# Ledger of designs, part 15: VH-VL binders against N-acetylmuramate alpha-1-phosphate uridylyltransferase (murU)

Target 1, 242 residues: N-acetylmuramate alpha-1-phosphate uridylyltransferase (murU), of Caulobacter vibrioides (q9a2m1)
Amino acid sequence: MSQAPKIAMVLAAGLGTRMRPLTNDRPKALVEVAGKALIDHMLDRLVAASVETAVVNVHYFADLVEAHLRAREAKGLAPRIVISDERVQALETGGGIKHALALLGEGPVFVANIDSIWIEHAGAAVDAVAAAWDPERMDVCLMLASTTESLGFHDTGDVFLSADGLVRFKDAGEIAPLVYVGVHICKPEITADGPDGPFSLLPLWKRLAADGRVCGVAPEGLWMHVGDPQAKLAAEARLAEA

## First folded at step 4 (VH-VL)

Design b36 (framework fv_ozuriftamab)
Fold by ESMFold2-Fast, scan of step 4:
Formats: structure tokens, C-alpha cells, sequence
Structure b36 (fold): chain C 242 residues (1-242), chain A 120 residues (1-120), chain B 106 residues (1-106)
């Protein structure tokens, strides 16, 4: 019944320090995996899920990110790009969304990291998140993957998922079977009461989960976190086998 | 601003019980995990365990499981480390440290430490 | 448990020297962090997730590495950098630290 979001927040303002030396003269978003920039991998997935506008925050090598995205639009490629400027200060995940609230409009949005790549085993993963979204039940819906079907994510996991789709964040020292893999749907206004400046979404998610307002879905597939040069090579090897 | 303030130094005898504390301020206590890290005299750092102050759920390094209890009272933003029966080998500096959960899981703020000396 | 071995165990440097500390893990590590414990003080975060400087940490500190081998570098050491440096993994429980590298300034 609910419509899939037509707008995405794409988090591209990271410093890319873990990707050095590849990021000495370019932002992480423009590092190529299998001949395509990380940001283009994510934008193509969002387009396949009917996203029409991507709000992209920029900080490190902001001019290069912006030039790349304008060149992408000039080729006739969706989505429409709106730049959220963080050149003065990077605002992290929560602060980046709060800063972009006026650009995101009313209603739920996709939020996507640029460093998650995956192979689908059963249908489109982003569509599965959209299908699970229910604004009456949820403020956040996380795309999750099994720790056994994820490369480059930590083995301790992040969350447990109930049969009804509710998320419980693990306790300290607990091993959880599922990890967050960099795409979710949220009501962006949940960030409005956050602090000024940089802050993480994670404390906010934990508060909302305690109220039963965070859900998730674990589509079948293999997820790869491209956080450093070794992970880039590993992802390329797995994609070549697909 | 964020602060973690620990209880004062303790001198105890083997077999005695002890509880030390770590009080958080300047942030929402239940949004972050709290961990305990031990440092024996002249030695390095050793992780003991941690707690989710919101749920009370705990995890322990197997070396310390059953030897100590980690707890928290969220109404006063305080985490605890407790021994039912101290040993001389428990002599160490004990630090509490706050964890930034899930984003990169690091210890961003540390308490000043509580020195525990166990001798007869 | 993942064991972390640091090299060297201790070093003496003059102000302005480049200092390099390595940390080797017995298994691949997803998240490696670095802490500094100055004499008589609590540990403080320097670098998280291999290469990200913590808030307030000077540009002279940098981290690199992946898999089992990680490196912390101080491009031009200052007198205030004296202390013990620890690597720490957050890939599996129990969480573990390296044995520490003591840095002394001549």
C-alpha cells in the first residue's frame, strides 16, 4: 500500500582515509570497483528501485564528486542529483541527514552508503526494503544480511530480527546473526532533534528500536563492504565470478 | 561535555568483596555501551567485558566470566564492576570506557581509572 | 581469540623524528583501533578503523593497513607524544589489545 520512496539520501561526505593510497587524490565515492565508481554502483541500484532524486552530501574532494555527478546527469542518467554541501565540516550520518532535511522534502526516504556492493540471489534487495516499509509500524527499516553471507563487515554482527520484522540491537559482548549493510528507509525528521554538528544515527536507532519502531529485512544475497584496497580487490574477485 | 568519573582507589584483603563505579555525564547514558578494561601493574590493557545500560545485557571475556559482575543503574547513569571474593591477582588499574556502537565500535571516552590493590 | 603483536616493544626518539609502530594479528581484523596512554593518564583514542583520526588528534598521526598487518605513524614526533601506544581489534570476542609500544623522547 505504501509507495516506495522516490528520494534517496546518499552519504558521500566521508574522508576515505581507509582507502588510501587510492583516496590521496580522489574521494572514496569515485574509487572504481570492476570499472565503475562506488557512487555509480549505489545510484544504479537506487534507480532500479525507482528512485528519482538523490540528495548527495559532499565534503572531501567535493568539487570532484559534484563534477562526476553532473557529468552523469549530462549523459541522461537518472537520478536527478541535488548536492548537500558539507565542504566546511563533515556531519556524519545523523548530522548529514539533519543538514539535508529541507532538500529531502516530506515523507520517507532511502538512505544509502556508497561503499556497499552486493550480489542478489532472490530478487532486487532494495525493492525488498521498500516492500517491507510500513510508516504506521516503522520509523526506520534496515537492509540486513547474515554475517555468514557478508564480506568486510564485523563477525560480531549488529542486530537480531524477530519473525514480525522487529529489530533488537545486540548487547555488549553478544554475537548477533545479522549486520546492517548500508541501505535503509527512514522518516528523515527523526534527526531533527539531534545535536548541531556531527552525530551518528546509531544512538537514535537504538532509542527507536526500544519503542518497537525499527524493523528490518534480510534479502538473500552476498554483501561486500568496500572499505579499503584489500576489500576492493576481494569484491572485484567475487563480482567476476557472478 | 562527555565525562566518565570513576570511584576512588581501594585497598582490600583477599576474600573481600568490592564494587567500583563509573558515572557518565554529558550524554544519554543508555545510548552507548560501557566496557571495563584492566591494566595489571606494569602490564598492558585487557578487556574484561561490557554492558548495554538500556537492557542490562552483558558480555564477558571468558577469563573473567564468573569472577566479576558488570551491572548498570541507568537512573543514575552509573556502571559497576563487582567482585564477590577478591584475589591478590586482581591488583590492577580498572578503566571504564564508552563504546561508539556499530559505526566502528571503538572506545571514544575513558574514565580516569580506579586503582585496586589486594594484599594481606 | 585474536592475538595482537606490536613492534617494536619500545623505542627512543628525538623531537622531529618519524616513528613507525606495527601491529600484527593472528587472524584478519575488520576494525583496528589505536590508543595512546600518556604517563599517569587514561588511554585516549588516536585512530579508529585503521586510518581515521579521532576528533582533536593532530595531522602528524596517521594509520594504515588491512587484514593482519596495521601501522601507526607519527610524521614528526613531539615531546607530548611520549607514552604507550596500543592497537585493539574489534572483529571478534574477546576484544584484544596489543602488548603496547613504549615511546620515549630523548
Amino acid sequence: as target 1 above (242 residues)
Amino acid sequence: EVQLVQSGAEVKKPGESLRISCKGSGYTFTDYYMHWVRQAPGQGLEWMGGINPNSGGTGYNQKFKGRVTISADKSISTAYLQWSSLKASDTAMYYCARETVYEYDYFDYWGQGTLVTVSS
Amino acid sequence: AIQLTQSPSSLSASVGDRVTITCSATSSVSYMHWYLQKPGQSPQLLIYDASNRATGVPDRFSGSGSGTDFTLKISRVEAEDVGVYYCQQYSSYPLTFGQGTKVEIK
Scores: ipSAE 0.135, ipTM 0.670, lowest interface PAE 5.9, mean pLDDT 90

Design b48 (from z2 with light chain S30R; framework fv_ozuriftamab)
Fold by ESMFold2-Fast, scan of step 4:
Structure b48 (fold): chain C 242 residues (1-242), chain A 118 residues (1-118), chain B 106 residues (1-106)
Amino acid sequence: as target 1 above (242 residues)
Amino acid sequence: EVQLVQSGAEVKKPGESLRISCKGSGYTFTDYYMHWVRQAPGQGLEWMGGINPNSGGTGYNQKFKGRVTISADKSISTAYLQWSSLKASDTAMYYCARDWGYEYFDYWGQGTLVTVSS
Amino acid sequence: AIQLTQSPSSLSASVGDRVTITCSATSSVRYMHWYLQKPGQSPQLLIYDASNRATGVPDRFSGSGSGTDFTLKISRVEAEDVGVYYCQQYSSYPLTFGQGTKVEIK
């Protein structure tokens, strides 16, 4: 009877070029923030939300990502790791999920970027997304933050949220109060009819939102996008002050 | 194959009205924003504004707000840029460009040259 | 409005040369995109969000940078790479472009 997905798709196939020189000899997923790799920050958040399996796509330094995740499992840490191999070509957000469909099983999944870190002010943020999820009403449920409660995202925002939880993507040139912060729940089969090769989830989300099938929740907290070395230092400073 | 096909070149006199068009094909028109970018002779690129074809909602560069109108007809997958009264300074190449979010333009029309002279 | 300044304004390169173009913003930019306008053609997307290559763009093109300073590199320039390169920011409205960098082949 739990609404919470037990499986997560963790998007770790990015090149990390904005993080150079930190990514010259390692993938972004293994860059450390406050002594812990970015992927471990996200996996720990997913475990706290009762995720049992993470399907992780790999591309840049794929062998290092796999070795790290197997070492994590060897320490007895959840979740169970399943590798989705994109060594030949990185497939972006939509293509990565489509490629992994056979590994994700049936039912909704969490989808998580590895470069969002946050400080919680009112309960577990990932649990809030799970609590908001309703598969009869939704195909996608986004974790959102106010543009004033996020660092390293964009001031123009992404979406508006109605009183009943429906998402409207902003119009061109419009400023929206909420930004997507890298975690959502979706029915992964929404990607099945997408193009072969790399593609973004955003066009799919806009279609689904127009049909009233995209919802969101904005948990209380501070969200930080760790996209470059300066943002890493800023995130570490905020985390130290808790 | 994604294509943006723009209307043909126009030669106009100051004070005349004009509407130019940009027709999208090879994709779901309402999934993407459409923007207009101008390039004056010998100059760089300048963003004019954009539209969400699904809602009809528009945003403008303040420099052009009130001087042009951006619109779209989703039933025929076409976006428009319109002037009620042209000026000589409107002489430029006008491009439409597609955006799925984060205001980067992945496909561009071939351009419409507008020449305004007396 | 955020003003973008590109350097150099123009350059001449030989086939196989490394080309570096920079874009400097008057305030911090979250999203920086790069375009190439070949002679007589519409602009085409090369790089979005500082470092992501657009579909079909060869590996010789790369982007980097954050804050106020961004760089576009061509590791081994080819004759077909001639044209004007533009950076474009998305941190605030209005969207703005750099003045352009003209790349010519000797």
Scores: ipSAE 0.374, ipTM 0.746, lowest interface PAE 3.5, mean pLDDT 90

Design b50 (from z2 with light chain S30K; framework fv_ozuriftamab)
Fold by ESMFold2-Fast, scan of step 4:
Structure b50 (fold): chain C 242 residues (1-242), chain A 118 residues (1-118), chain B 106 residues (1-106)
Amino acid sequence: as target 1 above (242 residues)
Amino acid sequence: EVQLVQSGAEVKKPGESLRISCKGSGYTFTDYYMHWVRQAPGQGLEWMGGINPNSGGTGYNQKFKGRVTISADKSISTAYLQWSSLKASDTAMYYCARDWGYEYFDYWGQGTLVTVSS
Amino acid sequence: AIQLTQSPSSLSASVGDRVTITCSATSSVKYMHWYLQKPGQSPQLLIYDASNRATGVPDRFSGSGSGTDFTLKISRVEAEDVGVYYCQQYSSYPLTFGQGTKVEIK
C-alpha cells in the first residue's frame, strides 16, 4: 500500500570518541540532549513516520544500549527492537547494514544515525523522505539540509541537488550547498557485494549517484549534529527556544 | 591492498615542463578523491589541490592555481600533477593522497622528489 | 585561511615517556586529523576526526579536542614513534596543516 518503509536500521555501534568525557562511561547513543537519550530522539522521529521495527547495531557498551532499548519496550513504546550484534568488531555504516541483511527482510528500509537532531519548520522531515522515495527510480534517498541551516556539519557541504531530486556529490575542493543529515531510505541489498568487515556507505553512494540512482530531499528546518560536548549544549539551547 | 604508486624522481631546469603521476590500485579509483601535497626541503606539508577522478572536477589552493594542472585518467587509475614551466622554487617532495569521504587522507604515495636547478 | 599552530615545535623523549602535542586553530574546526611522518617516509594517517584511531594504530595514541584546540597524546612512547607529527583541518578550503612537531627519542 505505501512505499514508506516500516523497518529502520539504526546505527548505534559508534565509539563516540569525539563526545569525551561524556562517553567515557556510556555509549554516544545514551548521551542525553534535553533530558532524552540521542537514540530515543531518533527512535521517536522514526515512530512518527510509522516505523514498526528498528534493527539496532551495538558495539561500544553494547549491554547498556541493549538494556536501555529493552526498558523502552517494557514501557510500551514503539518500535519493536531487534539487536544486530557487533560486540566483536564495529563494522561501520556499510558493513553494519550488510551484517544485518537477514534481519532487515525484503524491501527498502530507513537508515538512521543516532547523532542528528532537528527542529522542523514545515511538516515532518522523515515523512518528506518517504514521500520522495521511488523504488523504481532510486536505490537511495537522502535527507539533506542547507549548510546555512545546519550546525556542526561540514562547512564544505556534501552534495548538490537537481530540480528533479537527483544527488551529485561535490568535486574535490568544491563547496556544496547541502549536507547529509543522518537519515535516508535505501534498498539494503546494495551492501550485499561489499567487503567482509568494516566499510563506509559513501563510496557505494557515489557509484549509485553517478548512475542517477541517488535522490535527496531538503525539508525546511534546522539540523544539529551532536558530535561533541559543545554541540550538545548548543543543541539544547536551540531546542529550549523551539 | 590499497596502494598509491608515484613516478620516479625528476631533475629539471627552470622553464622545462614536467608531469608526475600517481597510480591507485586495490580499490575502485573513481570512488575516492585524490589530492596533491607538497613538502619543500626541510619544511612542512602544504595542500596543493585535489581531483574527483570520476568527473575530472578539480579544486586548488590559490597559491598554486594557474601554476600547476591536476588531472586524472580513470581508464588506467592514474592521477597527474603537471607544470608548464618549472621554477627553482618548485623543488620539493610531492605526495599524492587518497581522500576518504571528503574528510581525511587515508593512504599516501611514496612521494616524487622534484629538483629544479640550473 | 585557517592557520594551525602546533606546540611544541620539537621535543626529545625517552622510551616510556608520555608525549602531548597540541594544535591551535585561528577559527573553529569541525574536522581535525593527525598524521605521522617517520624519517624518510611518507606521512601516514594516525588519528581522524579529532579522536578516531586509524586502522593499525596502537592504543597508546589518542586524540581529543574540539573548536580551536586539539591534542594528540602518546601514553608510553616507543622508539618507532620518532618522526614529525602534523595536524590538518578539513573544515574549509584551502586545506591546511600545522607546522609540525618533531619527536626525537633519546
Scores: ipSAE 0.346, ipTM 0.747, lowest interface PAE 4.2, mean pLDDT 90

Design b58 (from z2 with light chain S91H; framework fv_ozuriftamab)
Fold by ESMFold2-Fast, scan of step 4:
Structure b58 (fold): chain C 242 residues (1-242), chain A 118 residues (1-118), chain B 106 residues (1-106)
Amino acid sequence: as target 1 above (242 residues)
Amino acid sequence: EVQLVQSGAEVKKPGESLRISCKGSGYTFTDYYMHWVRQAPGQGLEWMGGINPNSGGTGYNQKFKGRVTISADKSISTAYLQWSSLKASDTAMYYCARDWGYEYFDYWGQGTLVTVSS
Amino acid sequence: AIQLTQSPSSLSASVGDRVTITCSATSSVSYMHWYLQKPGQSPQLLIYDASNRATGVPDRFSGSGSGTDFTLKISRVEAEDVGVYYCQQYHSYPLTFGQGTKVEIK
C-alpha cells in the first residue's frame, strides 16, 4: 500500500534512572545487552527494515551518545545519523518529535525507543509494521505484542486490535490483550500543534484512535523491555537460548 | 489551567442514596480517564474504579463492584460516583483523579467528605 | 491482589536530612508511582514509572527500583515535605497503594 519509511526517530534522550547503577556513568542507550549497546540493537533492526537515516535525540550524557554513533558510522555501518540536540531540556516523546520536525522531512517515519529487544518467530517485526502502514487510513501504526509474549510490560495491556487493524485503547480498569512495545510509524506533523516543551504522545494517540486513525500489528515473537539491570540479565538469558 | 472540582461535603443516614461529582476543566475531558480513590478516616488510599469518559466504559475494584456506580457526562465534563444505599462503612474522603493511560494520577480533586451516621 | 509494603511506616527528619522510603511488592510490577499527601490536602503526584518526576516536582525528589523493590529519596528534606508518602503499582487490577510513610519534620 505505502512505501516503508526511510527515516526513523530514535528516542535516546531518557535519564535511565531505573537502570542505575549501570547508568551512573553512561546513558541507557549505551548499556550493553549480550555485548551490544541498546541503541545498536534498535539501529540494527531499523537497518534490516531499510531505514537509511536515524534522527537521534540526545540529552543525558549527550556527548557519549554522539561519540558512540559517530564511531558506529566510522565503521561503515548504516543508518546515517542526525543528532537532535536536547542538551538544554529533555522534551519527552511528543516534544522530542516536535523539536525534530525539520530533521524528519515531510513523510511518515519510524519512531523507536532504545529499550525494546525481541526474538522473532515469524518474519521481521519492523517489516510487519511497514506492511500494515496506510497513510490514507491512519496517522499512527503501533507495533504490539501479546501480554503473554512480553516481559517487563504490564499485565493489564494497553489496547485491543480489530480484525481490520484498528486500535482501541482500553477503558479504565479494563484488561487488554496487547501492549505497545516501543516501535511505531507516524506522520510526525501530528505533534506540530502540541505544547512547547515536554509532552507525551499518549493523549494524542487516544484522540486519534477515537477517530479511527491508529492501527496496530502484533508480530509473532517474544518482546523484552530492558528497563532495569534485572531485565537486562533476563533478556541476555533469553537471547542466548534463541 | 487544569482543575478537578468536586461537590461539597455530605452528611447522610444509612440506607440513603447519594451521588457526588467531579468536574474537569482546563483540558479536553474525553482525552483522560477519571478514577475514584477512597480514604477512610485515618487510613490510606484505596482505588475504587475508573471510567473512560469518551466511551462510558468502566472498571471497578471488585470490593466496590455492585455497591457503587461510576458514570460521566462528557457534555458537561463531569464524572460521578453514586450509591443506591449508603452504609456507615462508606464514611470516607472520596477523591477523583485524572489518568492519561498508565494509571498514575497527575491531578486530583480537593476531595468530598461523606459522613454516614444515624 | 499485589500488596505493597512501605518502610518505614513513619520517620522524623530535620531540615537538610536525606530521607529514604522503600516500597516492596508481593510480586514483580511493571510501573510504580509515588504520591505525597500533605496534611489536610489531596494527594499529589511526585514520581511516575519509578523514576520520572512529575511536572513542578523539585529535583530533590528522586525514584528508583524495579521488580519488587522501589525507593523514593529526598536528598535534602525541607519543611514543606511533611506528609504521608504513598507508593502505587500498575501491573494488575485492582490498583493498590502502600500503607503510607508518615514524614514529620522537626
Scores: ipSAE 0.388, ipTM 0.762, lowest interface PAE 4.1, mean pLDDT 91

Design b63 (from z2 with heavy chain N54D G101D, light chain S30R S51D; framework fv_ozuriftamab)
Fold by ESMFold2-Fast, scan of step 4:
Structure b63 (fold): chain C 242 residues (1-242), chain A 118 residues (1-118), chain B 106 residues (1-106)
Amino acid sequence: as target 1 above (242 residues)
Amino acid sequence: EVQLVQSGAEVKKPGESLRISCKGSGYTFTDYYMHWVRQAPGQGLEWMGGINPDSGGTGYNQKFKGRVTISADKSISTAYLQWSSLKASDTAMYYCARDWDYEYFDYWGQGTLVTVSS
Amino acid sequence: AIQLTQSPSSLSASVGDRVTITCSATSSVRYMHWYLQKPGQSPQLLIYDADNRATGVPDRFSGSGSGTDFTLKISRVEAEDVGVYYCQQYSSYPLTFGQGTKVEIK
């Protein structure tokens, strides 16, 4: 029915304040985990899923991010990089996608945060998201992990998943079994009617989920959110044990 | 402009019922959870519970479960906190607060002072 | 329930002083936030997720910490910073706040 997206939006415009002092002189995207920059971990996962082009938004230390990505391309590494320039102001997740709409082309795209790292236990996780994608039934498909198989994400969880793959965002005071782990497929045009300037995807997702338009899949593995220096060390320890 | 506007101060006697309100404006009301936080005179902040205004699903601090009811009417962008029978110990300032993506409270109402005395 | 203990419970500072407030949790907290309640006003968000400044919050405010110990710092306190500061965890239910730290400015 649907082909896996060949284009990804990679969200690299964050300030990385929580990563200080590691981000005093570099963007979070270039912080290294196990000797490899966070952005390179994510780009390599997307390449493994046959992504051909990555649209990367830049803001904090934008010139360093661009130089790194051009050096990556010079080594012959995929994907092809297109820069979405947010030097004037960071636009957050929803605003970043809206700003990049002309660069994302027609059809669905992967959207990836640069601070999620994982160990796969059964097959390629990004491929599982692509296999679950159905544009007739959904506008968003989330990569999810069990709260028991994730480090550095919300202990209260984010969502419930039905047997049919539909996502329900938890009610206030609920503990949900699954957490969003930084990769999804979406129709980027869902951001077109969003406000000018910075805004988050989460309100849009909640609205779409209420209409039955958000699905998810929870591949087997261990997910690690690299949000601060302690989490970086914890992720490196787990990767060394793999 | 995001704004949470709460109902006015109330003076009640023990045993009376009461419902106070929190009206959201400047945003899509159903996109954000709404929480209630109490502050007894001279005391700190205490979470009472919250609601998903879209589904009506609620969660409560066990201390307040069964003593209050949290509800919302999405047609008028308003959340409610209700007591069937007030006690003197319910005397407090009550705030509503909107929940953001990182599960923190980004906007707060101005507060509703509830005084329960004989 | 996770109990949060703030230190000190109150302090008196002069304009320009460095103010440090700590928040200690009985178990590990991944998501810690800080609020300021100015006299006669509702609480307002200062810092979310340990060290991110909320929109409009001056850069003299900073947060740090992980696990069970978190810190809020004001590098050069201003007269407008008077009020009660609260830490708050969103790692487990029920959601809990610290007891508050009252900051008075001379």
Scores: ipSAE 0.091, ipTM 0.659, lowest interface PAE 6.2, mean pLDDT 89

Design b64 (from z2 with heavy chain N54D G101S, light chain S30N S91N L95F; framework fv_ozuriftamab)
Fold by ESMFold2-Fast, scan of step 4:
Structure b64 (fold): chain C 242 residues (1-242), chain A 118 residues (1-118), chain B 106 residues (1-106)
Amino acid sequence: as target 1 above (242 residues)
Amino acid sequence: EVQLVQSGAEVKKPGESLRISCKGSGYTFTDYYMHWVRQAPGQGLEWMGGINPDSGGTGYNQKFKGRVTISADKSISTAYLQWSSLKASDTAMYYCARDWSYEYFDYWGQGTLVTVSS
Amino acid sequence: AIQLTQSPSSLSASVGDRVTITCSATSSVNYMHWYLQKPGQSPQLLIYDASNRATGVPDRFSGSGSGTDFTLKISRVEAEDVGVYYCQQYNSYPFTFGQGTKVEIK
């Protein structure tokens, strides 16, 4: 079977304003949930999945993110951190990966948002994505959750999943049963033909899905999107019960 | 078509409990946060707190934390503000206001006047 | 908490006058909004993020400013513009409003 990716792209340079006012003196990546920074929650999950290197893009409060990550390394914590510098301009999800291509190597990588936290009910969720990955069939493999097992995501959902694991993005006005919860595996070279500058990964995913190249898996668990201060409090309450 | 309709005026005595409501219509209730803003007689506006109706997650102005409870019932598109024990200083107009993920308060309810006196 | 101070506290204007209201913050603010509360009515959004006019708000209203100093301007005041104007910061908990500027028409 194919080996799980050893490299992750961690998207920490978002332009989102949704965490105000918690982000007036720090980047979203350093907002704490249950006493641990959002970026540390995600890095710990990636380490548990045997990720050896995380390429982290930085923009908003870039110096603070770098200082935090160097302090993390100084404590002897994996993974090895490589900074992808977007201080001049935030490049969004697609542009961020394209900008980091030289740092990501030749193989598939994990791509992770820093604002997803979850409770696992059966096995390691990131490992489930790795187990589902098949480069012969896929260019992208999404970690998904049921709208009934996710907090702070869209109740109208994002995608439908076939019995074969193929993803279809919903049409405008449709309600879909599954949401994308911020972790996927991809061939990063899919961004190479994208525009220079900022662009979203979503239009690219929709094109690839139409070609049958986007798959997904929905591991058992509860997912929490920490996209705003109220969601942070909700996630902390739920984690305290686990 | 977007409307926030609040419950009617209340006249209460100190020590009594009260819950007031704000019902949203004309939009997907769980797509917007709901906030409560207080205005004492002849005074300005004061933010009390807010809720994400989808998750139930709340944030409070520390001045009001522990004195009021904010909640929402997404099955009936209604947000609530509740006191366990009212004080005369709670006399004020209370507004609900909706917000797309901490951007700005774009629609406001008509207000609920709460009078607390002996 | 970020305190917001508006100037003037009140003013009287004649229809057609230019009205200027300022809002000063104790700390730098990236997200400043302006609301109008007409007599007996709920507040309504006028300007968001310093300079963007809300949907349905007439062109005579404009906002400007950055950092700690923000301005709301009405180029030619109309009778229906009577009310109390509030600035509001969305930068830091708790969200705070200015004390209000009362605008009356002579």
Scores: ipSAE 0.000, ipTM 0.414, lowest interface PAE 15.3, mean pLDDT 87

Design b65 (framework fv_cofetuzumab)
Fold by ESMFold2-Fast, scan of step 4:
Structure b65 (fold): chain C 242 residues (1-242), chain A 118 residues (1-118), chain B 111 residues (1-111)
Amino acid sequence: as target 1 above (242 residues)
Amino acid sequence: QVQLVQSGPEVKKPGASVKVSCKASGYTFTDYYVHWVRQAPGKRLEWIGGINPNSGGTGNNQDFKGRVTMTRDTSASTAYMELSRLRSEDTAVYYCARDWGYEYFDYWGQGTSVTVSS
Amino acid sequence: EIVLTQSPATLSLSPGERATLSCRASQSVDSYGSSYMHWYQQKPGQAPRLLIYDASNRATGIPARFSGSGSGTDFTLTISSLEPEDFAVYYCQQYSSYPLTFGGGTKLEIK
C-alpha cells in the first residue's frame, strides 16, 4: 500500500540468555531455525512487505551480527542494512528506537523483534499490518495473535481489540485473548521524550491506547516465540509440517 | 510532584470491614493503574490487586477472592480498597502504588496501618 | 503461583564492600525474550522504593552503583560499593504471571 513504511527498525540487541547454551558463542539473532538465522527469517518477511532499509541495533556479539548482515548484503539480498550501535549499553525497545531516530527518517516505520516466527493461514501477515495503518488515526499499529494460536507468548494475553480496531491493554489480573507477536508500525518520534538509557515501549503504548491512538490487527496464522532451545525445536517441527 | 496520600490508621474487630483510600496528585489519575499491596509485621510484601482508574476494571489475587473490592472516584482522583470479614492475620500496613506499565510500582503511598484485634 | 526465594536472608557487610543479593523463581519469569523481575528497597517505617525494573533497568534517580542481572529463574541485584544509606531490606518481584509475587527479602545490615 502507498503509505506502507519502506524502513524497518529490527531489534537485535538482546543478550539471548534464555537460549543458552546456543547463545554462549553467538547472539540470539544468529541462532538458526530450520537452517536460517532468526534475523534472516524476519528480514525476509520485511522484504516480502516491500521494506527497502532495515536499521538494526547491535549489542551482544555485535561484530558477528554486523558481519552476518554485510555478508547478506554481499549476496545481493535486500534490505539495505544500517547498523545502530549499542555496544556500550543495550537500550531495550524504546531506548533502541530513540537512539536510532536520526537513522529512521521522518516517516512511520516497521518495528520487528527477531525471535517471532509464524505460519500464515490467510495472506501475508506483515501486509495486513500495513493495510490497517492509518497515520491520521494511529501512532502505533500492532500485529496480534490469539493466545490459542500462539506458542511461547504470555498465557494471560496482552490486549483486547475492539470492533473498529482499537487496542485496550488488559487490566491487572485480567486475561486477554490476544498477544503482541513482535511486529508493529509506529511513528518513531513517540520515543523522543522517553528517558535517556534503556526503556520499554509498553508504557508509551498504554498511554497512547488510552488516547485511542493504538490499533491492531490479528491475521490468521500460528505464531511462535523462539525464546529457548525447546521453542526452537517446536518451531522447526511446525515449519516442517507447513 | 507525584504523590499518593493514604487514609489514616484503622483498628477493627474480627469480622468487620475496612476501607482504605489513596488520593493521587501531580499526574493524570486515569493514565496509570493503582495497585494495592500489604505487609504484615516482619513479613513479605503481598499483592492484593489493581484497578484501571480509566475503566474501573479490576483484577485481584485469588487469595482475597470474595473479600476485596477496589473502586475509584475519578473526580476526586482517589482509589479505594475495601477488605471485608477481617481476621487477625489481616493485620498489616496496606500500600497503594502507581503502575505506569509492566506492573512495576514507581510511586507508593505512605501506607495505612490496619490492626485487627478482639 | 511463582514462589520467589531470596538469599541470604541477612547479609552483613561494611561500607565500601560489594553486595550481591540473589532471587530465585520456582519457574521461569522470562517471556517475549524479556525477564519480568523487579527490585525494591525498603527502609524501616517507609514504603518500598523501585530500584530496578525488567531485571536490569535502573529506575529514575537510582545511583549507578545499583545494577540488576539474570534471566529465567536466577536473578541478582548488585551494589558495587555500599554507602551507609544502602543498609535496608531488598525485595524482588515477578510479573510473569498472576498473582504478582514478592520474595521474602534480604536484610542488608552494617557489620
Scores: ipSAE 0.006, ipTM 0.524, lowest interface PAE 9.2, mean pLDDT 87

